# Designs tried in a protein design chat: VH-VL binders against Peptidoglycan editing factor PgeF (pgeF). Part 16

Target 1, 264 residues: Peptidoglycan editing factor PgeF (pgeF), of Synechocystis sp. (p74606)
Amino acid sequence: MTMGDDLWGWQNINGSPYLTCALLAPWPHAFFTRAFYPQLPEQLITYLDPQGKAFRVKQVHGDVTLTATEIGQTPLAPDSTHPPADGIISDAPHQGVWVASADCTPVLIGDLIGKRVAAIHAGWRGTKARIVPKTIDKFLALGSELKDLRVALGPAIAGEVYQVDPWVALEVGQSVQAVQKLATEEQQWDHLSTMVNPPVLPDAEPEKYRLDVRRINQLQLLELGFAQEQIAVAPHCTFQMEELFFSYRRTHTKEVQWSGIVSY
Below, E stands for the ipSAE of ESMFold2; O stands for the ipSAE of OpenDDE; V2 stands for 0.75 times the mean of E and O plus 0.25 times the DockQ between their complexes.

## First folded at step 4 (VH-VL)

Design v12 (from c02 with heavy chain E58K Y103E, light chain L96Y; framework fv_canakinumab)
Fold by ESMFold2-Fast, scan of step 4:
Structure v12 (fold): chain C 264 residues (1-264), chain A 121 residues (1-121), chain B 107 residues (1-107)
Amino acid sequence: as target 1 above (264 residues)
Amino acid sequence: QVQLVESGGGVVQPGRSLRLSCAASGFTFSSYGMNWVRQAPGKGLEWVAIIWYDGSDKYYADSVKGRFTISRDNSKNTLYLQMNGLRAEDTAVYYCARELEYEGSDAFDIWGQGTLVTVSS
Amino acid sequence: EIVLTQSPDFQSVTPKEKVTITCRASQSIGSYLHWYQQKPDQSPKLLIKYASQSISGVPSRFSGSGSGTDFTLTINSLEAEDAAAYYCHQSYSLPYTFGPGTKVDIK
């Protein structure tokens, strides 16, 4: 994380709180709380940009990111009015890109020079499949430069409470190149559990681990050459902060909160 | 042609184990959450268990928690229910059913034909 | 757990008449309620999702309404093929639960 907790601030609309990140100050953006349920991106964008058009996808926990234009050109997902993807990049002004979450990490990105923005839904599967690095590659292919990108990893289930099976922790950890290059799984476990701010934490229950998915995404970004100052990681846990966030792990309800960012 | 086909049912003594399978075809199995639902002879539907699309999350009805284990193999498009410590009250037709997870449809739009499990001495 | 109750338990109806089946939840479930039809010796079939949304291939005579705790399934003009058991199901919270069912028979 770059500047500590000072990067994240609470805002309010009609008594309902939402979160913003100082690294994304150039763009209208928000990590909305449960207080805004059941409003959808088409309504929420009016709080950020009254002229904005909202774009969203059918999230399938994969590694595909589409531009706003590609969304209109991609076949719809089964039983959905949206195409399957887990990330969106803007390709014109006044486009709001949105992702839903209830424990998975919402990632918002802005390009200071190219002015394009992105929203990514990064659960553990998408993180294992490296959706965030793949989205960065797409920014670069569109003309963005790494040094101009600002990334915020929003409220998500914290590593301290995210109990997973060993195979989940290992496979997500293996998405980090420094881990994948180690010769044995024993060395990979050791590295994941002993490094600075380890993404894999011990669990009291035998044969279980706690996994910090946001930390894995941060490590992936650092490996791409991002400076620490370009990345903000929210300290907020969706599971523990029940007054503010829905959490599927906590309640097993289908309610979600939305995070979005608007291009200019 | 979307289909779920169950197998593994039969007659078993109380306290024994049985494993049910549900073979999926005609859709991307790894994109759907899967459920087990049972129905005792002449009775209504009772939800048993759910498994997330990637196997990372599971939940059970209190009546089977600690005895039944739901699992899946996405490479084989197959859902499983391992039933241990079977009791007479577990006698039922067992259905597998799919749902879309997260913001998708959590209605059970496709069901298997059911497989009968009879627990008796 | 959320308990669902259905009324009536049984209804015998003349062809072409309107049938209404009620489902009540023990707490608010928004619109996370779905209706299923089950004919003898067959698997359940989804009829209505999210309280009121139609399902492709299901006849238009089937409709749903309600929100919160009170929900209704309506068969506008009963046909012989509609003789079946009908179940409501909530997906608001785990554990998921079903109503006890309503059997509809034709006179």
Scores: ipSAE 0.014, ipTM 0.531, lowest interface PAE 6.7, mean pLDDT 90

Design v13 (from c02 with heavy chain E58K Y103D G104S; framework fv_canakinumab)
Fold by ESMFold2-Fast, scan of step 4:
Structure v13 (fold): chain C 264 residues (1-264), chain A 121 residues (1-121), chain B 107 residues (1-107)
Amino acid sequence: as target 1 above (264 residues)
Amino acid sequence: QVQLVESGGGVVQPGRSLRLSCAASGFTFSSYGMNWVRQAPGKGLEWVAIIWYDGSDKYYADSVKGRFTISRDNSKNTLYLQMNGLRAEDTAVYYCARELEYDSSDAFDIWGQGTLVTVSS
Amino acid sequence: EIVLTQSPDFQSVTPKEKVTITCRASQSIGSYLHWYQQKPDQSPKLLIKYASQSISGVPSRFSGSGSGTDFTLTINSLEAEDAAAYYCHQSYSLPLTFGPGTKVDIK
């Protein structure tokens, strides 16, 4: 995307870098780097909004998005102080919504007119299950209009390095309606690998593929009727940019970075 | 009630193969990462292998790499450990254990009863 | 690989006394340290997760503390049923590793 690099800017707090997106300029927001570990959303929100309250969930790689109010009404996950979900939508001012990642795509959304915001954890499983479109449906049910939404897909593992088994690439690709409507798996593979900016890339290893999960999420948003100028895709790869980001694929450690956005 | 039940252990000669199974019940098996942990007679716990909730990632202890294969069938709520090229030092009780996803909790909160594998001539 | 060492290897304690077990990591592991109890001929059971977080159903006399490289499991008043082996386990990085264990007997 032509807007990618121009939209994304590095900021600094006390010597520690974090990333912002110009499409989300109306809202205090950040894609924090590993430099902020082990700070949690409750501490990180003070950098964005001193009056803000942080909301987070126990991420389970599913397709559920909760409003801030619903978080208080949902049973806690076993051995957790948070309910199970992978997305959060604000429903009042001064609410910061947060997701953790270490390769999965953090998606931040703002509504210019309705003033609500959302954060989504979109790994390949959540992407296959269409968590981003389901979250957009929830925005619409709450009164938002598509034309007023701005979406940023943050730092994640890049397609160029994300080696997967064929079944993963195919099942994630099938989450795109244009792909699913094709009659045969052979036609689906052809489409995914030859379309403009293809989400499935060849791999040197036989019977392996490389998958661009951010591209699949972008295609899902475009299918919903989003204009390209409403969507920003970060050029940053968590696997390759090891000084800035944790990556489970690279190190197999449990450390994460946080991304959040605050309503007003 | 959440349970893990191992089976497939026994006495085998060096160089042969065994396949262990772990049957899960009382929870959504497909939502949890799974591990194999072993314990030689009178010794401590030794981690063997991990498999992610969806089967997309696997990792092994150096002592078993190239000989053991971890797998799962989420439709049958079953975890497997294929053990090839067995050696005397593989003699142990083998436990399956549940680990939550990498971004939540990865302590082993549920353990099976264990199945004994004895490698002896 | 991350090596975990435990101290002491063995201790014999009278009922109601305080028991302290130490686990040291060869490198910093944050709070990715868990404690298990194993009684003879039984499977291990999780006691404490993430250095200090309690587990439902585990008696309050068990507590954990520490971060980085130094961790402690405390039993503030030993009961007869607490005679067991205790193991620490790190989940910071692969391969996962356990400490060698500490055996606690009752006098």
Scores: ipSAE 0.047, ipTM 0.564, lowest interface PAE 5.9, mean pLDDT 90

Design v14 (from c02 with heavy chain L100G E101Y; framework fv_canakinumab; at its last look DockQ between E and O 0.01; V2 from the best seeds 0.00; counts 0 for: pae O 6.9 > 2, placed apart)
Fold by OpenDDE, look of step 5:
Parts: sequence; C-alpha cells; structure tokens
Structure v14 (fold): chain C 264 residues (1-264), chain A 121 residues (1-121), chain B 107 residues (1-107)
Amino acid sequence: as target 1 above (264 residues)
Amino acid sequence: QVQLVESGGGVVQPGRSLRLSCAASGFTFSSYGMNWVRQAPGKGLEWVAIIWYDGSDEYYADSVKGRFTISRDNSKNTLYLQMNGLRAEDTAVYYCAREGYYYGSDAFDIWGQGTLVTVSS
Amino acid sequence: EIVLTQSPDFQSVTPKEKVTITCRASQSIGSYLHWYQQKPDQSPKLLIKYASQSISGVPSRFSGSGSGTDFTLTINSLEAEDAAAYYCHQSYSLPLTFGPGTKVDIK
C-alpha cells in the first residue's frame, strides 16, 4: 500500500499504455512504458504537444539540473550530443523536458503559477546527492513558490525488492536531514527502519537491505516544507511489473522508459 | 543534573556585534542537536538557528540569515551564537535549547535560563 | 514556512475547570507538533511532544491530541500553578516555527 494511489491513471495511445498523475493534470505529461521503446523524446513529444520541443540531457547519476536555455549554451564534450545533467527545467512554453529510467526514480514537477516544469532522474546516487531538493532550490531562485509546485515520483524499483549493500542504504538515508541530525549510526538505522513507511527494510540475505529510493525523495521534499498533498508517489514497481516496464536489476539490459512533461 | 546556562547578553548599539555562549552540563553534549530560540519582550517564541550534533550543518531563520552564526565546541561543551549587524528588532531574551531524540526533528526538552540582549541607540 | 495559529489568545479560568487550547497549522504536519509551558519570568518547559506523548514529570492533567492541521492541549483540572503562557511548536520542516501563544490566567 502506497500513498496517493488514487492519483494515478492509465492512458492509451494506439493500444500502448502510459501512466499519468492527477497532480500534474494541468500539463501534458506521461510516464511511458516499455511499449513505446525504442521511441525517443523527439518522437514521444508529438503525443503530448504537437508544437512542443523536446529537451533531454546525458544522464550521469549526478545532481545537476539545467534549464532549457542552459542546455543550448553548454559546450558539448567530444562525441557527445547532450550536456551532462540529471534534471531539466523549462523556461518557455511548449518545452517538453524528459528523463530516461529503468529502476531509477523519474520525477516530474509542475509549477501552477510560474508555469515552469521539470524532469529529474533520481537514482540512488542522485538521491544521495539531493538532486530533487537542489532542483527545487533552482525553481525558487527562478521565482517559483514552494506552495505552487506539484511533484510526481513515477514508476521505479520498489523498496520491497531493491536489494542494496548496507553502506548504500545508510548513505542514501543520510541524505535526509532528520537522519543526519542523529548522532550515531545505530540511531540512524533505527530511524530509517522504524518510521512510518520506512525507506529501509531488512533483507533475507545477511548484511543486505532493501531501499525505497522514492520514499527517500519524498522525505527530502517534506523536509523542504512540501505538503503531503503536493507529492504523489507511484505504487508501480518496474522490477515486478515486467509486462509494462524495463528493469536493469531484473535483466541487466539497457532498455529504458521515458518520462516527460510539457510546459504551457 | 542536566543544565544549560546562557551568557554574553547585554546592551549594544545598532550595527554592533555580540557573541552569546551556552554552557552545557550533565549530559553528553556532542550527542545532541542544539538550538537558539529568542523571545522579544512581551512577545512569543521565535526559532533562530539549529546546529547538528557534530557541527556538520546549521540552519537559520530568514530574519537572522547572513548576520548570525551558530557554532559549537564539543570539547568545551559550549554552544555559541555570533550576532553581527544587530538591529533593534533583535532585542530579546535568547535561549539555548537541546533537541531531544525520537523520530525526525524532536522537541526541545532542555532549556537554559536565557540571556537578555538589548539593542538600542 | 509553516504558520501556526492558536486559540484563544487569552483565557481566564477558575481553578478546577477544564482548559482547552487549540493550535492550527497552515499545512499538514502529521504529529510533529509539541507544546510548551512558560510561567512568568521562567524559561519554556516541554509539556507534550508529538501531539500526544506525555513528558516525564509533567502532571497527568495535561494531555494533547490531534494530527494533521488541528491540535489541542487540554488541562483537565486547572491548578493555580498552571497560570502561564502555552506555545505550540512544529518540527515538521525548517524553518521551525511556534504558535503565537495562549495566556492562561487564574480567576
């Protein structure tokens, strides 16, 4: 059981399903499924906005978010077609911003008043580096107000099945301020494991843990002052739902889903 | 017994600086987050700043950001508040308060007696 | 920031009567709401934490309830020594904020 299950709905294009979130209803958006592979954002955007221009970046599991303008201004490395980043913020109408993911958390953001939108790729490394909070800071710097933002955390590998090493669970957990404040690792583990909807669970394998990356991102947002109602977390697991999603953990292949949102 | 004792308060002119101290005793100081909270005369409580148990991070109220600095010396069991560019509206009793432990940010379970800072021309 | 409001601002009460103080948050804060008592010329004292959890050394006549946005502090039978200001405090997110306070006097 996950929070906000009633906010998520399935749409269809020519028999192919994709996921939408009610919190982002004001904007054309989609968490696409494996049914749309191998289409790219430049093709997918036509389903959301025929006038839209697609923006994407070279994802590197970092904490950098670029505006659409900055993407155009960033010098490219040799043999690169896109600048390195893991988040994109729009800065004009009819800009579709996109991220690719398999098990990592795709995050879509909309500003009801400022009308900027964002797409963020938040794997465990990017989450540890607090890419979502940093992206929010950039929204605020650009004139947005926290109360006007709506955030959707899309399909990703669920905490119930995402096995990680202890140090990964702890480091990602420590990206939450409440956890950082605790003086001992024992206290930190206790907090991460016993809070409501805990982001860290034990694993059947000794000295392994299960990590809920979406929950960590949610906790980071809550600590910034987001209301629960501003955040939607998808209950869909990319690992368990083979018919709809690719999963690197499951197959160790490089197929991905695209998630995108278009500004107006 | 667990105790916090503030010192360093006094009367200063606007624009001047003042440094407050809070001496902790009776508990493992380095294991707790610490806060400053102030109260203007006849007014309510206002959170000022927080510092992590090991000093690794700190946060401030917007009203003091850029002017005040919270720090600590765990070897001396002492919390500090460096106040620069003092204004009349900074006039208040300043309390240091220990943040307990539960889940997430906890309540302030131990308070000092407070030290009065008066900013007047 | 999360804004806390309290009601009433002031209350004059006869000893042994029940006192109810309300705190409301501008957004849902779950149970991250705490109550403090401050007597004249004294520092604040923690009364209730996380909406309803009791504090050691605090008389049982004090209790707290609520979740989300609406919270209540109750003094079941007011004693003369309970004359004080009472503040709610949220630790849900930064910046930490307090309610404006409720002053309780004895008739």
Scores: ipSAE 0.021, ipTM 0.534, lowest interface PAE 6.9, mean pLDDT 93
Fold by ESMFold2-Fast, scan of step 4:
Structure v14 (fold): chain C 264 residues (1-264), chain A 121 residues (1-121), chain B 107 residues (1-107)
Amino acid sequence: as target 1 above (264 residues)
Amino acid sequence: QVQLVESGGGVVQPGRSLRLSCAASGFTFSSYGMNWVRQAPGKGLEWVAIIWYDGSDEYYADSVKGRFTISRDNSKNTLYLQMNGLRAEDTAVYYCAREGYYYGSDAFDIWGQGTLVTVSS
Amino acid sequence: EIVLTQSPDFQSVTPKEKVTITCRASQSIGSYLHWYQQKPDQSPKLLIKYASQSISGVPSRFSGSGSGTDFTLTINSLEAEDAAAYYCHQSYSLPLTFGPGTKVDIK
């Protein structure tokens, strides 16, 4: 795919580009680029909703998603003013939920009827732990229906460049139920590497593989019963598009970009 | 009590190998990134290597790349440094240090007592 | 790699005097700078983290400041037990690096 795909559009504020997704058009939202560094969610939300309050967590690459109310009720992470979690769901109007990334997949979700939104930080560890399905379960527990949800998987490191150890590729792949049900690891490897749009690609270096984390998250959503039309996957690679995105794999620096969505 | 204890140091000839261990106690070892830092006699601190909390990623100082391998066994609360192709310039006290890159702080808040490695003919 | 330089490399100070140690980075590192104290025959000890954040159990006479490329560790009133080497360390980018150290002695 390309920048400017019909579902994905570039917007601009004072010369600084940010990305939006048509599936999330009902909600103020953005996948911000490196051009907005070092602005934090508390400042960035003013571009989306002047009345909005920003919520964020101490990301720990786990599988916990908190509601905005639960954030205020959860003990703080060590050395942080925020509780440990990797996803946030709104539970009132004008709440902006935010996640930081530099290769990990930012996932933004909106509920057309229930009006709640979510932001999830889904790196390979969170993906292996099924944070996105667990967040969907939490939407359903709060009264949302699957058919009303819209999911956008934002800019992240692409499978074509994401070199990993075999055990990482296998364990992340095993988070997909269709893979986990196969009798042998040999059959699991075969399925992951030969299916349509395979999430595991060969690498030139012996005993290494390339992993498409966004594809694994898409497969997890499809297994939950999502229609293809409810899911948008960004074609943008944070590693390859260095003018637009920070990438930890590329530079090994602390710089991040933020993605957020605001409830109404 | 939060503690790190290094072992495995000694005297070795150039070109040989040595494996250092660091035993962790008093905290959830699997939640913290770990580092090796060395100090040559009468010199300053030099960072050697880092390993992520779950063992999924490692990075090395250029001076040791290709010769040293950092690893961990979270079931045994132990950090390792496999040192191959040792050179006289590798002579130093080796410290293991806790760093909370994915949890807590990325400052080195806990250090071991160090283990001496002497590379000489 | 990010190179850290410290000044001075050595100083001998009278008790109760103010000590200032400077650490400079070859490029901007935000606030990802930490200070360590190493007393004779001991392991390093974390003294200040993220340029200016205090550490529980460290005397209040130690303070840190700075951002970007220029950082300072201050000992407001030197005590005898403060005779030690002091090191800065950046965690902004891999490879991680330390400054060369500053040795502080009592007159």
Scores: ipSAE 0.368, ipTM 0.754, lowest interface PAE 3.7, mean pLDDT 92
Fold by ESMFold2, look of step 5:
Structure v14 (fold): chain C 264 residues (1-264), chain A 121 residues (1-121), chain B 107 residues (1-107)
Amino acid sequence: as target 1 above (264 residues)
Amino acid sequence: QVQLVESGGGVVQPGRSLRLSCAASGFTFSSYGMNWVRQAPGKGLEWVAIIWYDGSDEYYADSVKGRFTISRDNSKNTLYLQMNGLRAEDTAVYYCAREGYYYGSDAFDIWGQGTLVTVSS
Amino acid sequence: EIVLTQSPDFQSVTPKEKVTITCRASQSIGSYLHWYQQKPDQSPKLLIKYASQSISGVPSRFSGSGSGTDFTLTINSLEAEDAAAYYCHQSYSLPLTFGPGTKVDIK
C-alpha cells in the first residue's frame, strides 16, 4: 500500500475504465465511470464479488445511513423498491454497498479490523447536514475504532468549477465546527477562503463563489481525529472529465455512475 | 386526500402582472419538486417552470425566462408563480403539478384543476 | 431542447378496437417518457410513467412500450370514456417538453 499521489489507480474491464484506491485495497471496490452505464449495482457487483449481494437506497440528498439489515426494515420510498437514505454500512460478509453520483461525492469506507464497509452519497446538502461524520459515529456505535477506518472520497465536481450562491458556500462551510464556532461571519468567510487548500474560492461573477465539497468532507473527517494518511481524495472532476463521467451540472441529464465496496 | 388547488387567475391587460398560488394538501409538500404547466385555449401542454423540493434551484422555459418567477413557501404548503410583463401569448390555463419524491424532472403524478389567465387589450 | 412528435394527430375509433399512439424523441431519452390523458375540460392525468410502468387506478387496457427515441401508448380495447387527448412528456433533460398531443374520439 503506498501513500500520497499514487493512491488512485485506473483499472479496466473489456475496455471500460474504473478507478480504485490503495487505501481500500483489502476490499473489492470501484468508482465506476460512465462507460458502465446503464449497468446497475446488481450487475456491477459481479465484477467485484460474484457471490456478493448488492445493497442500495433511494438517495434523497439527506443525512441518513442505514445498515444492510436496516434496509430490509425501513419502509420503501414512494414509487421505489428502496428505502430513503444516502449511506449504507455492511453488517455481514459478501455485502456490496453502493451509491450513485453525477457531481456529488461518493465516499467509500473500510474498517480494517471490524470488517464493515460503507458507501455514502455526499452532495452539498448532505455535507451541510454532516452525513459523513454521522456515518462515522454509526461505525463507532457498532464497535469500530477510528484508527482502523480508511476513507476514499471519489470523483466529484471540483471546487474550481463548482459555482454556488454565497449562502450555500457559507452554510456548507459552517458544517466544519471550527468555522461554526468563530464569532462573526466575516471571520468565517476569512477562514474558509484563506486556510491551506481553501474550500471556498472566488468566482469571476459578482455575488458567486466556488465550493470544494470534497475538501469540506475532508475537513470534517480531520476534525473527528482522522490522520491524513487515513483519507484519500480523488483529484478527478466529473464536470471537467466528460469522457469518463456524467455530470448533472454539465448536461442537466439524469445519467449516473456507481461506486461500491464489498465486505469480506 | 392529495390535492393541489390553483388560484389567482383572471383577466389582465398586456404588460401587467399577476401572482398565481397553488395550495397543497394531503402530502408532505417539502419532499416534492413542483412545476407549472400551461395550456393555451385549444392547444397542447407547455412546461413553464420547475422548483426543487427545498426551493434551492429553479428553471424556466425560454418563453417566460426573465418575466416569470417560481417560488415556494414550505411552511405554508404553497407554490407561487409571479408573472410580470404579461403578453397575449401567455393566455392559458395554468396548472401546478407535483413531480417525484425529492428529485426534479420526473413524471407529474398530481395535477391541480388549473386557473385561467387571460391577457387582452 | 428535446422535441417530441406524436402520431397520429387525430383518430376516430370504433369502440372495443385497439388504439396505438406513437411518440418520437429527437434524441435518446432512455425510458424517461411519460403519458398523460386529458379529457375535455379536465386537468391531465398520469397514465404511464417511465415508458411502461403502470399507475394504480389506471385501467389495465392502457399500456406503454419503447425506449430510446420511439415510444408507444396502446389502448387494448377502447371504451367510450377514453375519448380524450393524449400527451407524451420527457423528463430526461431540461427544458421539460411535451408532445403536441393526439386526440382520440369514439366513432
Scores: ipSAE 0.076, ipTM 0.672, lowest interface PAE 6.6, mean pLDDT 92
ESMFold2 (binder alone), look of step 5: mean pLDDT 93; pTM 0.956

Design v18 (from c02 with heavy chain E101S S105E, light chain Q53R; framework fv_canakinumab)
Fold by ESMFold2-Fast, scan of step 4:
Structure v18 (fold): chain C 264 residues (1-264), chain A 121 residues (1-121), chain B 107 residues (1-107)
Amino acid sequence: as target 1 above (264 residues)
Amino acid sequence: QVQLVESGGGVVQPGRSLRLSCAASGFTFSSYGMNWVRQAPGKGLEWVAIIWYDGSDEYYADSVKGRFTISRDNSKNTLYLQMNGLRAEDTAVYYCARELSYYGEDAFDIWGQGTLVTVSS
Amino acid sequence: EIVLTQSPDFQSVTPKEKVTITCRASQSIGSYLHWYQQKPDQSPKLLIKYASRSISGVPSRFSGSGSGTDFTLTINSLEAEDAAAYYCHQSYSLPLTFGPGTKVDIK
């Protein structure tokens, strides 16, 4: 399923709103808003699963996804109590997996049959490096089947406002295999800007473009063989929805919101 | 053995240009945001500019905006500060400093030794 | 921009005495306040991050506290090597800013 409001619903805890996605209904999950700052995953998980254990990583805008078990086996990042990675997959019940964002796309995934869940931090660099497809490959290696996966691409900076340099738009676009296979960069630009729901939009400023990172991630999933009905893309823009979301592009502040999903 | 080493400082006349370099070693340079901080002789610290870990975004103090350009070459583990239209008040020791990634610590945990820029007329 | 103010400007202290340095922000910055030590002719060194978090290798006599607009750096028992300038720094929003500094001398 493409972008649509019907899959996304607002919930409330003690007057503070958070977002849920119907495709992820089998799992306790939330895309938390700025109203929950400065609560961390260890506190937020109690709203989703009182028995749950929270897992998080030191996000480095890379392409590494770790299982909950692997987190305990991986060396810590410098000056951190967490190992470096940008995605987490559960490998036991009652494990909550969490990612922080303030413009980058939080991706939550659940496996209807295998019961595994994942959270991925997908900014433009992670998207260029194909972290979402690599995480899907890891699901498959663990025994999941593609047809059983449900993916929600949460609140992030929208393509309508995400101004980037040409090289960023092109390199992120080239992560889509259909684009990468085109013979020339001119053909790649044309395809990215003229396809249905184009991920690259013109910008008023010369030598700049606007980039829809969620659309690129959706295209990567579709190329793997996902049906549209297995994918939900949030219509919410972190930059434009100031009352609900932190946005680094808007304010240049360090506050983040958390998104998480809990295995059962 | 994490190190930042600045170079390129010197004496320059007002209105001229100078380019500073900061060589990084002992860590994955491409994973960290980088900053320039200056200190006029006998004065306090003044933040100058920041560049994102991938070079995709940068921000400047109002005092240098339009004259200075921060850049980086991740393949060479090097940070740069291009200083144009230099003024006497730009005279300072210039430090490069490492800021941890967007979702991590953003304190300046590693500093270079500094390089002196003297703008004299 | 966020303005940071430090007090005192200067303090001369006998060894083993307690030193308290304050930093005030012109608006709330949560806990995004860091402290640095700079000895003469040396680069600044990070002492305390996020108002109160310790830094590996920094002596335990250094501690930080506060949130919002009011922050404190404490040196519980001053040693001779602690003679230095101390700066607060906010990382809450751009542009990043430093306090004007507090100079601590040993008697």
Scores: ipSAE 0.012, ipTM 0.533, lowest interface PAE 8.5, mean pLDDT 90

Design v19 (from c02 with heavy chain A107Y, light chain L96Y; framework fv_canakinumab)
Fold by ESMFold2-Fast, scan of step 4:
Structure v19 (fold): chain C 264 residues (1-264), chain A 121 residues (1-121), chain B 107 residues (1-107)
Amino acid sequence: as target 1 above (264 residues)
Amino acid sequence: QVQLVESGGGVVQPGRSLRLSCAASGFTFSSYGMNWVRQAPGKGLEWVAIIWYDGSDEYYADSVKGRFTISRDNSKNTLYLQMNGLRAEDTAVYYCARELEYYGSDYFDIWGQGTLVTVSS
Amino acid sequence: EIVLTQSPDFQSVTPKEKVTITCRASQSIGSYLHWYQQKPDQSPKLLIKYASQSISGVPSRFSGSGSGTDFTLTINSLEAEDAAAYYCHQSYSLPYTFGPGTKVDIK
């Protein structure tokens, strides 16, 4: 068989690798690797836009997305200098929006016509709560059109290695409307496990499953009416690619890599 | 107001089992990660185990791994520690403590009063 | 695992004097270090979070500083009620670990 153009490309700054996606070429963006630790968004943005201002939130694994303006209007999270949220949408030029990850999916979005961008932290909890569809709804409310949006689902823990309890797999799967409409949990399990590129995989350990969170997010986007060519899913696994990415499942450390995109 | 109350401690023989409970009140138990921390008589604090707010993940100190099991019942607002294969060095006051992992807190802001476990022959 | 060491092990201090307790981590832990006070026959109480952030209800004479591997708890003017054991705790990585403690007593 033949594979099309690879949407994902490696770049380097002083020998340190970072990942970019061709669908996001109009915007300065990067999925940074562990090589950039411990640099924060305020430093990393200088590699993308020297005039840019970095925006970030206290990630709480929820479903809230704030605009850059709303970040200044929202009370701070406990023990943080940032408000609680898991997504950010730009609302002016030269705004870099950033999310941290170490297994959860960083989602970067750009609007070709409206010029706004977004970054979303989508772990299984946020995916279950439909943070990505809710962020798309917010784009539409701000004047964006679905056909103009480009979405990249970045490096995250791969379904092949993400062992979860059955209830996690089922509840995350139920966030997909095609699954939710099925009459019984038995039918829901069957659908999630047998569909094309299934988001739920068997596990060797009894009473465990493996979950592809990026696939669930892709299914949510397709249900909203996105064309397949508007969505890029990274093949990179944070758990398995130890040299390039931090992984909380692998090490249980607070070290993270950052992903960001800048409006213009 | 906010309280954690441990129970289930006592005197047990080496090799036996004991189950500790921690009853939570005055807060939304299901929103907090829960920990067990122990303290041997006259010694310092030693972290034992954590369980995530939803029960989806657990982690143990090497000294208890394979012998102790942390669990929770969010419908009963109760945290448990099942202790198997007890040894003399497990003798300690056992505290439950809450943290709000991934929700703005990694520290232990509320502690129970502790329950004494004595492993002796 | 991350090992925390504290110094001094024991300190006997005249009332109103400044007390300094040091905690060192075996590797960098950013600011994921917290301080607890434990009085005899009582549960530990949170004093300082994230290396330097104050806790409501804790007297202002308690302060924390440091980042990376070196951390300090300071009691600016010791009061009689401050006689206790003090513990540092790292939340940077599982397993969580505590320092061995520093006992502060009044002369």
Scores: ipSAE 0.161, ipTM 0.672, lowest interface PAE 5.3, mean pLDDT 91

